# Designs tried in a protein design chat: miniprotein binders against o43061. Part 50

Target 1, 338 residues: o43061
Amino acid sequence: YNHSPEIQRSVYTLTGLAPSSKMAFVTMLTVRAANGENEVENTQQDWYYNSTRLLVHRLVKFKPTKSKYPVVVLAMKGIDQWKLDQLQEDGAIVKVVDPLYAHEVVDDVNDIALLDSRWSMMFTKLRVFEMYEYDRICFLDSDILPIKKMDKVFDVHQLSYSKDSVLFPPTLFYKPRRSIFWRRFTEEFAAYGLTRDDLYPYVFAAVSDPGMWHETPPPFKDYFNAGLFVFKPLKAHYKRLMALARFPKLYDNANMMEQSLLNFAYNSAGAFPWESLDWTFNGLWARKNDLPYLKAVHGKHWQPEGSLGYDEDTSKLWWDAFQEMQTYHDQQRNADLY
Key: E = the ipSAE of ESMFold2; O = the ipSAE of OpenDDE; V2 = 0.75 times the mean of E and O plus 0.25 times the DockQ between their complexes.

## First folded at step 21 (miniprotein)

Design cc8 (at its last look DockQ between E and O 0.03; V2 from the best seeds 0.00; counts 0 for: pae O 5.5 > 1.5, placed apart)
Fold by ESMFold2, look of step 21:
Structure cc8 (fold): chain B 338 residues (1-338), chain A 83 residues (1-83)
Amino acid sequence: as target 1 above (338 residues)
Amino acid sequence: SRLASAVSVLLFLASWLIRRAERLLKRGDFESALEELERALQWLQSALELARQLGDEDLIREAEDLLRKAEELIQDARQLAES
């Protein structure tokens, strides 16, 4: 912490976006392995596909929430072609990507907590960091539902460091599983094949994760939710992420998959602190009192009463949105007939 | 198939509307329950037409079962509201 406040103060700078900047919303549609013995997925029903369609509809067609920026669906290899075609018809740019398996990313898969078949591909979301054609990306999980305009989410800072920051070694902190004590991990950028200057400036912003039911607004926690984040894809930062990802012991044994990695890599105490986005862009554990403020609700709100995180008001909101999408497509089909 | 997926989506919507209507009936809000049930009927009629075009017996049976359930709830709600 003796280094963190000075590094944090030295890193921040404010810059605006150029008019030529290329921004995109990006979501991911993955191939689910056959549901394990604990979960069942209907063959004719794919909740992730349905949620992805709704997200695309809300950003492309639904006037109260539509964006002026493109919407990209990164579709993992193996998704049925007719689903890709439908997402293209809905107005998304669809790009097929190869999965990124845990055994390809980490040195020792045994260092990953509770790895099973459904999470063997847990790092595939990191493919979004390779989309270098964009100046800023807002990644969002497919279970996020925009309910107001989202485009201001890109109004975040490009961060750099001062020359005085060279006096502080780049340091991250982690807590080994069997310890109550935090340990230091001092980064060596040369081990990544990089210099310090290769890694700045950068962009990384996300919403604080309350982790449970909360008052309105939720209290801030210095731990972000990886379901929505805004960043600039940079080759140096991707190299750094892949280097850090090799060692799950550094990021809580990947207990929260890529969220654990990203919170470690962009920890507020380190050389690349995350920027806190306004909470209303990612409404976690949302209930009725949050809704007037939220720009998006985040959760599997289609799930029935009794599910973890169930709330009657956000459930109705989600299903009303889904019905509106279905009605839109019916009306469009009828208009095309005449 | 694409059409089978579309039928399944309509059955989803209808099932959710029916469950919401059941909760509204338990709370005595018969007018709101009837509104939800009438919307469910619209989706179910569309789903049944598409399921018959497919010739998919399982989807036809599911749509018909949900239609009967929705119609019974509408009848119940109207009788309770007139009481």
Scores: ipSAE 0.348, ipTM 0.791, lowest interface PAE 3.4, mean pLDDT 84
Fold by OpenDDE base, look of step 21:
Structure cc8 (fold): chain B 338 residues (1-338), chain A 83 residues (1-83)
Amino acid sequence: as target 1 above (338 residues)
Amino acid sequence: SRLASAVSVLLFLASWLIRRAERLLKRGDFESALEELERALQWLQSALELARQLGDEDLIREAEDLLRKAEELIQDARQLAES
């Protein structure tokens, strides 16, 4: 890509955002689609619910990782009330949200790479962009485990334009499904009923996704994981995001769901290049050698040996953390009995 | 062990539901109490089976004790709902 992210960034004034009292960690609890093959063992335990509880516990209760910021769980409509009540007891703010169905978001659902029950609600995560009551949000996938304090994740920059900067409209490239040729996309804000001033300043920061097992530290890739990102909720940005979402052909036919969309919307060559967070905030494909540096590990660490992405050290770390949470609740129960 | 942890989670959740059901019963919400207790029973049955597979006598005993308690409360709830 001839447009170095550095060149596009040079046109932006980086201003540190002042600390705001209106910052939150946000995670999402979704209703599982019943049809996943290997989830037969998960019929007895909602591991995503358990992982969500653990995340909340780490951020709200567990002293070494306890945050000063509130934790919000966006629960998809249809989650059992007892789970919502438990998450509230754990100290989360629970907000029930309606799903965003793919057929409501996308003009042509046939442009989606995978049409299954799981993909039908893939855009529900985008509901976080409607949380305008906050100045900054750190979204975390429910399978992220904080292992150190994460509060510094909010120390990101606000990107603004100088009024005097003549910006050439950024040109992105995309390859539609079944096309052998790359096509150009030139973004026109007027198509969204927006001006440049509506869209700037903005905040969007995430961690580079290594995509596989990696050295320590991981190599930088100009592609971020959507499991952790920091942004400023703005109506204009939600409107833009939903407009782009209509056309999966722009974002790799949603091959990586919302991650594909976000990587297109905040592409380094685009009008809104993403800011790189320190890799330690989102330990993807983490191993023992990474753990001393990490603030969080990301993965389905409850899975048994033989699972994709299984690692003994991170698995043990997760189970130890989960047991600590159980012990904490057992102690609280005993204290309430006396 | 991971299996022991899974059993403990189920026992914890079941115990939580049982306590919730007890509160619902005290409030006269017998239908909601029964729903919670039925769910607790399912988790306890799973916990008991897993505990048996582990051969952990303490976990087995705990699961059995909670099962008995849940069953008793279900009977109480049904009697109260019919009265």
Scores: ipSAE 0.020, ipTM 0.292, lowest interface PAE 5.5, mean pLDDT 86
ESMFold2 (binder alone), look of step 21: mean pLDDT 88; pTM 0.859

